VH-VL binders against q9umr5. Designs and how they scored, part 84

Target 1, 268 residues: q9umr5
Amino acid sequence: SYKPVIVVHGLFDSSYSFRHLLEYINETHPGTVVTVLDLFDGRESLRPLWEQVQGFREAVVPIMAKAPQGVHLICYSQGGLVCRALLSVMDDHNVDSFISLSSPQMGQYGDTDYLKWLFPTSMRSNLYRICYSPWGQEFSICNYWHDPHHDDLYLNASSFLALINGERDHPNATVWRKNFLRVGHLVLIGGPDDGVITPWQSSFFGFYDANETVLEMEEQLVYLRDSFGLKTLLARGAIVRCPMAGISHTAWHSNRTLYETCIEPWLS

## First folded at step 23 (VH-VL)

Design yj6
Fold by OpenDDE, fold request of step 25:
Structure yj6 (fold): chain C 268 residues (1-268), chain A 123 residues (1-123), chain B 112 residues (1-112)
Amino acid sequence: as target 1 above (268 residues)
Amino acid sequence: QVQLVQSGAEVKKPGSSVKVSCKASGGTFSDYAISWVRQAPGQGLEYLGEIIPMFHTRNYNKKFKGRVTITADKSTSTAYMELSSLRSEDTAVYYCARTKYDILEGFSDFDYWGQGTMVTVSS
Amino acid sequence: DVVMTQSPLSLPVTLGQPASISCRSSQSLVWSHGNTWLNWFQQRPGQSPRRLIYKVSNRDSGVPDRFSGSGSGTDFTLKISRVEAEDVGVYYCMQGTHEPFTFGQGTKLEIK
């Protein structure tokens, strides 16, 4: 039998967004038990990511307990960060494949329509004033705001991304790394036509330097220092990169070609 | 001025479906979320769900067990609410309302409402 | 779901006298960032609901200063300092802190 699949949604999402994905999984892997976690739906997805991690942890623990052979995680957009954190804090998870579906794994820094929608009076160049405040860090979207021009503020004020990345020292860094390394495969999915994840390479742990030049994963300090296990995972062949062009952000979970190419191979 | 104009009254048989429209004007459609709320005769207000056209995301009140489908057409600035497997208890006035999500200013929950659409379910 | 409990459900008031409506939530409506998504709506006979108060105590545009909202956590109040004839209708509190959004039962304000 196929291993159970757990799905975690993104910002303002709910289980509805994954109706096509469920159909694809059912068609290609009949009998698979798929659970889309309807937690922190809608505006509640704006709650702090650590709060979300705790809630999702409570939900996945029973599922994992009933599946000693292991489970697969499909985590979309903001959900990908939630899942990475989840795997970092759980010392007994049994995740075979962690599929990060167009997630801002190295953070977000862009003047996208989404940003303008949520912050109508702000530009990305000024958002650090909000997001790196104690008040701002109470919003999920600020928990992974990564301003390359204010690295000091990011490192000191980011209460989520900087921690799970091991970019800021904390007492759980070693343990979190150990826990995360329990994953069988890390499948990174994203693409240049996403339009929301900025830069789109963030889905592959690439990101801007101080000059807004995009550096790839292997050039990132978190990789070079192996602060949360990326270098180790890559070395043992556990990282899969699946870039795909022509897919907008809201279509990653509904595109059949994407599913067949980037998701399906890791569900068997 | 901001207006939400809904489609006309509907009379439906039990087991059928109804689709109500809500056309927005006086603002940028994509800048807002559209929610649906219903009110049975002589009763209170009940939240059905929300759509964010910009994000193409929907969130439903799970009480309806998948019977509610909310869609939006940005080209016409129109949101739709479809309710399937209609029951007599679904007889109500259905309202659309908009919400502005601004992290700094807060959420402007239901600052404007449609005029309502009466849906009658009877044999 | 969060239960919103209004009291009273019926509110007969003499013109010119004050009115007060209570709304209690079964859970705290405060987010970690400090905002509280509690709204008050007025529905006059035969009309759509109209928002009066948002975020506990902020009056909507065009709402007379006779209306005021207050409260915190789980207890909220809508006050009308001097009831006028046009105030007749049903008033609802609504929470937007927890999904799904929920309304109070409504308070029917009538003139004695």
Scores: ipSAE 0.935, ipTM 0.961, lowest interface PAE 0.5, mean pLDDT 97
Fold by OpenDDE, look of step 23:
Structure yj6 (fold): chain C 268 residues (1-268), chain A 123 residues (1-123), chain B 112 residues (1-112)
Amino acid sequence: as target 1 above (268 residues)
Amino acid sequence: QVQLVQSGAEVKKPGSSVKVSCKASGGTFSDYAISWVRQAPGQGLEYLGEIIPMFHTRNYNKKFKGRVTITADKSTSTAYMELSSLRSEDTAVYYCARTKYDILEGFSDFDYWGQGTMVTVSS
Amino acid sequence: DVVMTQSPLSLPVTLGQPASISCRSSQSLVWSHGNTWLNWFQQRPGQSPRRLIYKVSNRDSGVPDRFSGSGSGTDFTLKISRVEAEDVGVYYCMQGTHEPFTFGQGTKLEIK
């Protein structure tokens, strides 16, 4: 039988967005138990990511317990960060494939429609004043805001991304790394035409340097220091990169070609 | 001036579907979320769900168990609410309402409402 | 779901006298960042609901200053300092902190 699939949604999202994905999985892997977690839907997805991690943990634990052979995670957009943190804090997870579907794994820094929608009076150049405040860190979108021009503020004020990345020292860094390394495969999906994830390479752990030059995963300090296990995962062939052009952010979960090419191979 | 103009009254048979429209004007459609609320005769207000046209995201009240579908057309600044498998209990006035999301200023829930659409379900 | 309980459900008031409506939520409506998504709506006979108050105590534009909202956590109040004839209708509290959003039962304000 096929391993169960757990799906985690993104910002302002819900299970409805994954109706096509469910169809694809049912068609290609009949009998697969797919659970799309309807937690923190809609505006509640703005709650702090650690709060979300705790909620999602409570939901996945019983699912994992009933699946001793393992489960697959498909985590979309903001959900990809939730899932990475989830795998970091769980010392007994049994995740075979962690599929990060267009997630800002290395953070977000862009004047996107999403930013303009939520912060109509702010630009990315000024958002650090909000996001790196204690008040700002009570919003999920600020938990992975990564301003390359204010690295000191990021490292000191980011209560989520900097921690799960091991960019700021904390007592759980070693254990979280150990836990995350329990994953069988890390499947990274994204593309240049996303339009939301900025830079789009963030989905592959690439990101801006201080000059807003995009560096690849292998050039990142988190990789070089193996702070949360990326270097180790790559070395053992556990990281899969699946870039795809021509897909907008809201279409990653509803594209058949993308599913067949980047998702389906890892649901066995 | 902001206005939400809804489609006209509907009379439906049990088991059928109804689709109500809500056209927004006087503002930027994509900057807001559209919610649907209904009110049975002589009763209170009940939240059905919300759509964010900019993100194409939707959130439904699970009470309706998938019978509600909310859509939006940005080109016409129109939101739609479709309710399937209609029952007599679905007889109500259906309202659309606008919500503004702003992290700094806060959420401005239902600052404008449509005029309502009466949906009657009867044999 | 969060249950919103209003009291009273019927509110007969003499013109010129004050009125007060209570709304209690079954759960706290406060987010971690401190905001509380509690709104008050007025529905006059034969009309659509109209927002009066948002975020507990913020009066909407065009709403007379005789309307005021207050409260915190799970206990909220709408007050009308001097009731006028045009205030006749049903008033609803509504929480937007937890999905799904829920309304109180409504308070019917009538003139004695």
Scores: ipSAE 0.918, ipTM 0.950, lowest interface PAE 0.6, mean pLDDT 96

Design yj7
Fold by OpenDDE, look of step 24:
Structure yj7 (fold): chain C 268 residues (1-268), chain A 123 residues (1-123), chain B 112 residues (1-112)
Amino acid sequence: as target 1 above (268 residues)
Amino acid sequence: QVQLVQSGAEVKKPGSSVKVSCKASGGTFSDYAISWVRQAPGQGLEYLGEIIPMFHTRNYNKKFKGRVTITADKSTSTAYMELSSLRSEDTAVYYCARTKYDILEGFSDFDYWGQGTMVTVSS
Amino acid sequence: DVVMTQSPLSLPVTLGQPASISCRSSQSLVWSHGNTFLNWFQQRPGQSPRRLIYKVSNRDSGVPDRFSGSGSGTDFTLKISRVEAEDVGVYYCMQGTHEPYTFGQGTKLEIK
């Protein structure tokens, strides 16, 4: 039998967005129990990510308990960060494959229509004033805002991304790293035509330096310091990178070719 | 001026489906979310669900999960609400309404409404 | 789901007199960032609902200043300082803090 699959949605999303994914899984892996967690839907997805992590934890614990052989996680967009945090705080998770589907794993610094939709009167260059305030950190989107021009503010004010990345010292860093390293495989999915995740390499733990030059995962301090286990995972062959062009952000979960190429191989 | 114009009244048989349209004008369609609310005769208001055309995301009231489908066409600035497996209890006026999301200013819920579409379900 | 409870459900008022409608939520409507998404709608006979108040106390454009909203947490109030004939209709509170959005039962305002 196939291991259960747990799906976590993204910003302003809900379970309905994964109807095609469910069809693909059912067709290719008949009998798979797929649970799309219907939590923090719609505007509720704007709540602080730690609040979401707690809610999703409560939902996944019973599922994991019933699946001693392990489960797979498919986490889309913002959900990928929720899942990474989830795996960091859970010392008893049994996740075989963690599939990060177009997630801003290294943060977001976009000036896209997506950002303008949420902040119609602001540019990305000014968002640090908002997002790195105590008020701003009450919004999920600010919890992974990563301004490369204001690194000091990011490191000191980011209440979520900087912590799960181990970029700011905290008493749980060692334990979180240990917990995250329990994952069997980390499958990173994204692509240059996403249009939302900025830079798109964030889905692969790449990100801007102070000059807005995109550096790869292996050039990141979090990797070099192995602050949450990326270097260790890569060394043991546990990281899979699956880039794909021609896919917009809202289509990652509904593309058959993407599913067959990047998702399906890890659902066995 | 912002307007939401809905399609005309519908009379349906039990078990059938109905699809109501809501065309927005006077603003940028993609900058807003469209919600659907219904009101049975002489009763209060009930939220059905919401679509955000920009993100192609939808959120439904769980009460109607599986029966309500909300879609949007950005090219025509039109949102749609389809309700399947109709029952007599689904007889109501169905409204679309607009919501503006702004992190700084806060959410502006249902600032404009359509004129309503009467859906009658009878044998 | 969050239950919104309005009182009274029927509100007969003499012209020129003040009116007050209460709305209570089954749980707090305050977000962690401090915003409270409580709205008031007016529905005149045969018309669509019209938003009067948003975020507890903000009047929409064109809404007379005789309408005012107040409250916090779980208790909210819509007040009309002096009722006019055009104010006849049903008034609804609505919360937008928790999914799914929910409305009060409605308060029918009539002239005595």
Scores: ipSAE 0.912, ipTM 0.947, lowest interface PAE 0.6, mean pLDDT 96
Fold by ESMFold2, look of step 23:
Structure yj7 (fold): chain C 268 residues (1-268), chain A 123 residues (1-123), chain B 112 residues (1-112)
Amino acid sequence: as target 1 above (268 residues)
Amino acid sequence: QVQLVQSGAEVKKPGSSVKVSCKASGGTFSDYAISWVRQAPGQGLEYLGEIIPMFHTRNYNKKFKGRVTITADKSTSTAYMELSSLRSEDTAVYYCARTKYDILEGFSDFDYWGQGTMVTVSS
Amino acid sequence: DVVMTQSPLSLPVTLGQPASISCRSSQSLVWSHGNTFLNWFQQRPGQSPRRLIYKVSNRDSGVPDRFSGSGSGTDFTLKISRVEAEDVGVYYCMQGTHEPYTFGQGTKLEIK
């Protein structure tokens, strides 16, 4: 039988957003138990990511307990950051495939209409003043804001991303790396026409240097130092990269070809 | 000036559905969330759900999930609320209202309201 | 769901005197470390609701300064320093901190 699938949604989402993905799974893998976690819906998706991680952890524990052979995660947009944190903080997770669906894994530094919707009077060059304050860290968007021109503030003020990346020393870093490395496969999905994740290569652990040149995953310090296990996973052949052009940010979970190419093969 | 103008009153039979429109003017439609709230005769206010056109997302009060569908048409700056399987207790005035999600200044909930649409469910 | 409880439900007030309406929530309305999304609305007879106060104490545009909001956590108050004839109507508190958004039962203010 197929392993259960757990879905973690993104910003302003709810379980309705994944109706097509559920149909695809049911048609191709009948009998699969799929749970779209109905937590932090709508406005509550703006709550601090550590609060969301705690709530999602409580929800996944019984699902994983009922499935000793393992589960799969499909985690969309900011939900992919929630899932990566789950894999780090849970020393007893049994996740086989972690499918990261257009997630800002190395952070976000975009001044798109989507981000201006939440910050109408700010520009990306000044957003660090808001996001790297205690007030700004109350909101999930700021928990993964990554200003390449204020790296010192990012490293000191980020309450979430810098920690799960192992970019700040903390007492749990070794345990979190060990836990994350228990995953069977890390499936990275994204593409150049996403329109929201900036740079789009953040979905593949790429990001800007100080000149806003995109460095790929293998050029990142967190990879080179293997701070949370990326180099180890790549060496095991456990990282799958599945880029696809022509898909906007809101369409990743409703494109049949994307599902068949990038998702279905990993839902054993 | 921002205005929310709703469609006219409707009389419906039990078991049918109703679709109420809410046309926004005087602002950029995609900058706001549109919410729906109802008020039964002589009773208080009850939230139904919300649509965010910019993100193509919607979120429903679970009490009404399965019966309420909220949609938007950005080209006409119009939001719609459809309530199916109507019952007599669905007789109410249905309002649309808007919310501004501004992280710096805080959420500005229901700062403008439509005029309301009376929906009467009667045999 | 967060239960919003208003007191009193009926408030007869002498013209020119102060009025006070309490609203208590079943859970804290503090977002995480700061912001509190507690709102007050006025509904005059035969009209749509109008927002008076947002974020506990901020008056909306065109709201007279005789209206004020206060409170924190789970306990909130709307005050009218001097009631005028135009203040007749039903007043609702509403929380926007937790999904789904919920309203109090309403307080009917009348001139006695």
Scores: ipSAE 0.785, ipTM 0.882, lowest interface PAE 1.2, mean pLDDT 92

## First folded at step 24 (VH-VL)

Design kk10
Fold by ESMFold2, fold request of step 25:
Structure kk10 (fold): chain C 268 residues (1-268), chain A 122 residues (1-122), chain B 112 residues (1-112)
Amino acid sequence: as target 1 above (268 residues)
Amino acid sequence: QVQLVQSGAEVKKPGSSVKVSCKASGGTFSSYAISWVRQAPGQGLEYLGYIIPIFEAANYNEKFKGRVTITADKSTSTAYMELSSLRSEDTAVYYCARVDFDEYGSYGMDVWGQGTMVTVSS
Amino acid sequence: DVVMTQSPLSLPVTLGQPASISCRSSQSLVWRDANTYLNWFQQRPGQSPRRLIYKVSDRDSGVPDRFSGSGSGTDFTLKISRVEAEDVGVYYCMQGTHWPRTFGQGTKLEIK
């Protein structure tokens, strides 16, 4: 039978948003146990990401315990960062496929369609003042805000992204890397028409340099240093990149062709 | 030149709720945070929570969880604090205070409202 | 919660003489950017609190230079070099590094 699937939602989101994805799984892989975690819904998704990681960890432990053969994670948007942290902090996770569905894996630097009332274009150049402070780091968007023009502030102030990327020295780096590397497959999904993740290549571990030129995953220091295991995973053939044009940020979990092409093959 | 003006004193019965307003003038309301602090008569300062209006997101001191709600209206540059299930121990002056995110990294409550006395009595 | 402990709680001072207030935190107030977010507030009788000092030692705008802050880590001091009549009131330290933000108990400064 099929391994259980655990779904982790994104910013300002809830479990209801995934009903079409559930339908696709049920129709193509009948009998699959799918759990869409209903934690940190709506505005609760602004809670610090480490708080969310702790809550989601508590929720996934019993699911993983009931499935010794392994589970799959489908993690959308901000949820992909929660899931990557889970893979690092859980010494005993049994995740086979980690499916990162349009997630800002290298951070976010831009106004978004569903956040533009929060982050008008003029605010992205100044948001670092809020985000790289003790006050800003108490909210999730600031935990992965990555201003390429203030990289020194990012590296020093980030409570979450700089740590899980291994961009700042910390005592758990070796253990977190070891734990992350136990995943069977890392499936990266995203595309140029997303409209929210900025740059969209963040979903593939790409990001801006200081000139806002996008450097791809293999050009990133975190890859070159293999700080949390990306280079090792790629060398094993465990990284799957599945870009798809023409999909907006809110449509990744409701597109049948995307599901069949990028998700279904990894839901063994 | 930022100024914070709070709503007037309130007298409330136990079990009811109170909503205090804090209207900002000067500065850019969406660029800073608003903290709420209270002071019981003859006692020290106690932190309730804060809001960052640009995020419309608040943090609450766990001591008050479930009883305090902090909101902001960017269009009127006004923050609100609502405290429910009032007890006599909630009798205090309630202050709002600005947290500015300036280039000096001050991150303090540099501008305070005049305070709002809330009296909870039989 | 980070506990902020002030000493003394009551401080009678002769006009024109120095005053010193201690503040200790139960945890280091050094944030990951190497800054220390320790603040001092003054509350004159019948008034709202007013920030005097931020980041341990930086005076806020309009604060007289007779006020100075010092310290590091968990141990901090506010000094008034020459107490004036208008300095009567209650002084609070506050930490801004950790959630929730917390205040000391207050030190009531009075003229002898």
Scores: ipSAE 0.784, ipTM 0.901, lowest interface PAE 1.0, mean pLDDT 91
Fold by OpenDDE, fold request of step 25:
Structure kk10 (fold): chain C 268 residues (1-268), chain A 122 residues (1-122), chain B 112 residues (1-112)
Amino acid sequence: as target 1 above (268 residues)
Amino acid sequence: QVQLVQSGAEVKKPGSSVKVSCKASGGTFSSYAISWVRQAPGQGLEYLGYIIPIFEAANYNEKFKGRVTITADKSTSTAYMELSSLRSEDTAVYYCARVDFDEYGSYGMDVWGQGTMVTVSS
Amino acid sequence: DVVMTQSPLSLPVTLGQPASISCRSSQSLVWRDANTYLNWFQQRPGQSPRRLIYKVSDRDSGVPDRFSGSGSGTDFTLKISRVEAEDVGVYYCMQGTHWPRTFGQGTKLEIK
């Protein structure tokens, strides 16, 4: 039988968004038990990410316990960060494939049309004033805001991304790295036409330098220092990168070609 | 300079709801958080919650167990605080105050409304 | 929740004399950015609160220099070097570091 699949949604999202994905999984892997976690839906997805991590942990623990052979995680957008943190804090998880579906794994510094509807009167260049404050860090969107022009503020103020990345020292860094390395495969999915994740390479742990030049994963300090195990995972062939063009952010979980190419191979 | 002008005094029955408005002028509404604080007669200050209008997101003091709802209308630069299931102990002056996300990061509530007296009585 | 404890709660002062108010927090108010978001507010009779001090020791615009804030971690002090008649009112400390935001009980400053 196929391993259970657990799905974690993104910002302002819900389980309903994954109806096509469920259909695809059912068609190609009949009998698969798929659980789309209906936690922190809609506006509740603005809750601090650590709070979400705790909530999702409580939900996945029973599922994992009933699946001793392992489970697969499909985590979309913001959910990908939640899942990465989840796997970092759980010393006994049994995740075979962690599928990061268009997630801002290295953070967000976007001011796209998609974000402008949320922030119609703001510019990304000034968001650091809000996000790197106690007030801002009480919301998920600021927990992974990564301003390349204010690196010191990011490193000091970020309560989530900087910690799970091991960019700021903390007592659990070694343990979290060990826990995260329990994953069988890390499948990174994203693409240039996403329109939301900015830069889109963030889905592959790429990100801006101080000049807003996008550097690849292998050029990042977190990789070079192997601060959370990214270098180790790559070395043992556990990282799969699946870029795809022509897919908008809201279509990653509903595109059949994307599913067949980037998701399906890792559900067996 | 930035000013916050609140709606007028309210008299409510127990169990009803009250909605207080706070209109901002003279600044960039989207660069603020609007906090709500109340003060019972002869008592101290109590923090109810706040909203970051640009995010359309609010945080609430759990002490109020979901009775408080804070919203904002960016088009009118107005924040609202609604308190439901009113009790006599909710009788207080309710204040809105601005948290400015300036470059220095002072934050703290530097501009206050004039206050709105809400009286809950049977 | 972070408990803010002020002392004294009542502060009678002679005009021209100094005044000091203590505020203690139940846990450190130092945030991850190394700033301490401790504020002092003044509330004159019949008026809205007014911010005097932010980040422990920074004075707001228009606040007389006779007001000063100091402290670190969990212990903070507001000082008035020479109390004036207009200083009568209730003073509150407030922490902005932790959620929920919390105030001290208030210190009522009166003229003897």
Scores: ipSAE 0.921, ipTM 0.959, lowest interface PAE 0.5, mean pLDDT 95
Fold by ESMFold2, fold request of step 25:
Structure kk10 (fold): chain C 268 residues (1-268), chain A 122 residues (1-122), chain B 112 residues (1-112)
Amino acid sequence: as target 1 above (268 residues)
Amino acid sequence: QVQLVQSGAEVKKPGSSVKVSCKASGGTFSSYAISWVRQAPGQGLEYLGYIIPIFEAANYNEKFKGRVTITADKSTSTAYMELSSLRSEDTAVYYCARVDFDEYGSYGMDVWGQGTMVTVSS
Amino acid sequence: DVVMTQSPLSLPVTLGQPASISCRSSQSLVWRDANTYLNWFQQRPGQSPRRLIYKVSDRDSGVPDRFSGSGSGTDFTLKISRVEAEDVGVYYCMQGTHWPRTFGQGTKLEIK
C-alpha cells in the first residue's frame, strides 16, 4: 500500500485549494490516505512561522506514528518552509518524500501580481524596514523576507529563514542538519511563470546576489558550506529538481501534467 | 505631520461590545502600524494589540482572551479596535498610537490619538 | 509576558533638582539585531502619553536635553538633570522587544 500523504498549505490558503490534487492522487494511487492539514487557515497563515511549525508538528505526530513505514509531505508555497523546519526540529520524523511545491526556500523579495494586490504600491525596496524589526518578525511573510540589498539586516533580524538555512549561528544547527538529512528525497518544484515567488528560483534554493543576479543553489553559501545538508543530499542523489513553465502560483496543485511529471513518481 | 483622531466617548452595558475608530491623517497609512493601549481610571498603561495595515494582520494580547479585534481600512486610513463581552473592569480610556518603521529603528508609538473614554456600567 | 518594574512609583521633587527613575525587565530587552528596544513615555495630567526616549538613550524630536536615558540588558534609568514645573506627570517605561509589549507601572512625578 502507499505511504500516507500530508499536505501543508500556503499563505491565505485553505484545504479546499487542494481538491484537484486529491483527485489526482486518488486516481493514480487508490487507497492512499491523504490528510490536508487545516491549521492556520486564511489570515492565521500570517502567524509567526515557528508558531505554525509547532502547531503542524502536533498534527503530524499521530499520523507519522500510525505509519511506521513512512509518510510523504506535499508542501505548497509558504507551507514548504513550515515543512522544512519540521524536518529540522523533529528528531523522529519518518518522511520519505518532501515535495516542495513552489516554495520560497531561499526567501522572497517580490512585489509580483499577488503581492501587489496586498501592497498596492511597489514596496519591495522598503519592506525591509517593517520586516527587519521586532514588529515585522511577528508575522510569517517577514520570517522569510530576504532583501538582497540589506543582507546584514536579514542575517541579524530573521527569526526563521536565516536559522533554518544555517545562515546565522545557533545552538541547534548541528542537530537540525542531522534531522533534515533523514529525509529520503527532496523534490523541488517551481517555474518561471509562477508570478508570485520572487525570484522564482527561490523554489530551487536559488536567490539574488546584491546586483539582483540569480545565483543557483550550487552557488549559494548555504550549499557550499553544507550548512543544513543540501550538498550532502545532492551527493546522495536525493534532490530532484522539476521545473515547469506556464504555471501560475495558484495552479501548481491543479495542473495534471505537473502532477504526473513532478509529484506522482514520488508517492510510493 | 501625522495626526490620529479617535471616535467619541461611549457608555456601554456589561456583555456588550464597543468599536473605537482611529483616523490617521498625514504620512502613508500603509507604511506604519497602529497600536491600541488602554488606561483604567487612576491606573497605568496596558497594551491591547496592534495592526500592520499593509499585511492586514494584527496581534492581540492574550490577557483579553479573544475579546479584542483590531482591523484597518486602508482606503479611509482608519484603524478600529473592537472589545466584546465587556466587563466593568474594561472601563478605561482607549488610545491608538502609531508605530513608525523609520531608518533610526525607533519602533514605538511616536504619535498618539486623543483617547476615547469607554464606560461600562450596569 | 515580560514584567517591567519601575521604582519609585511616586517621586516628589523640588524644582531645579535632578530626578531619576529606574526600570527593570524580567528578561533581556536585547533583540537579535543587538538593539535594545526600551522606550520612555511622559503623560502630563489630562493628556495622551508622549514618547521621550527610544532605544534606551535616543531622545525623540522636541524633547529637552535635560532628559536622558541609560542602561542595558534588564536595568534602565531615565534621568531629568533639572526638574521644571512642566515635567509634572506620570512616566512609563515600555519594552518593544518581546510580544506582548508591556509597560512599567508608572512613576508619578510631582513638585514638592
Scores: ipSAE 0.792, ipTM 0.903, lowest interface PAE 0.9, mean pLDDT 91

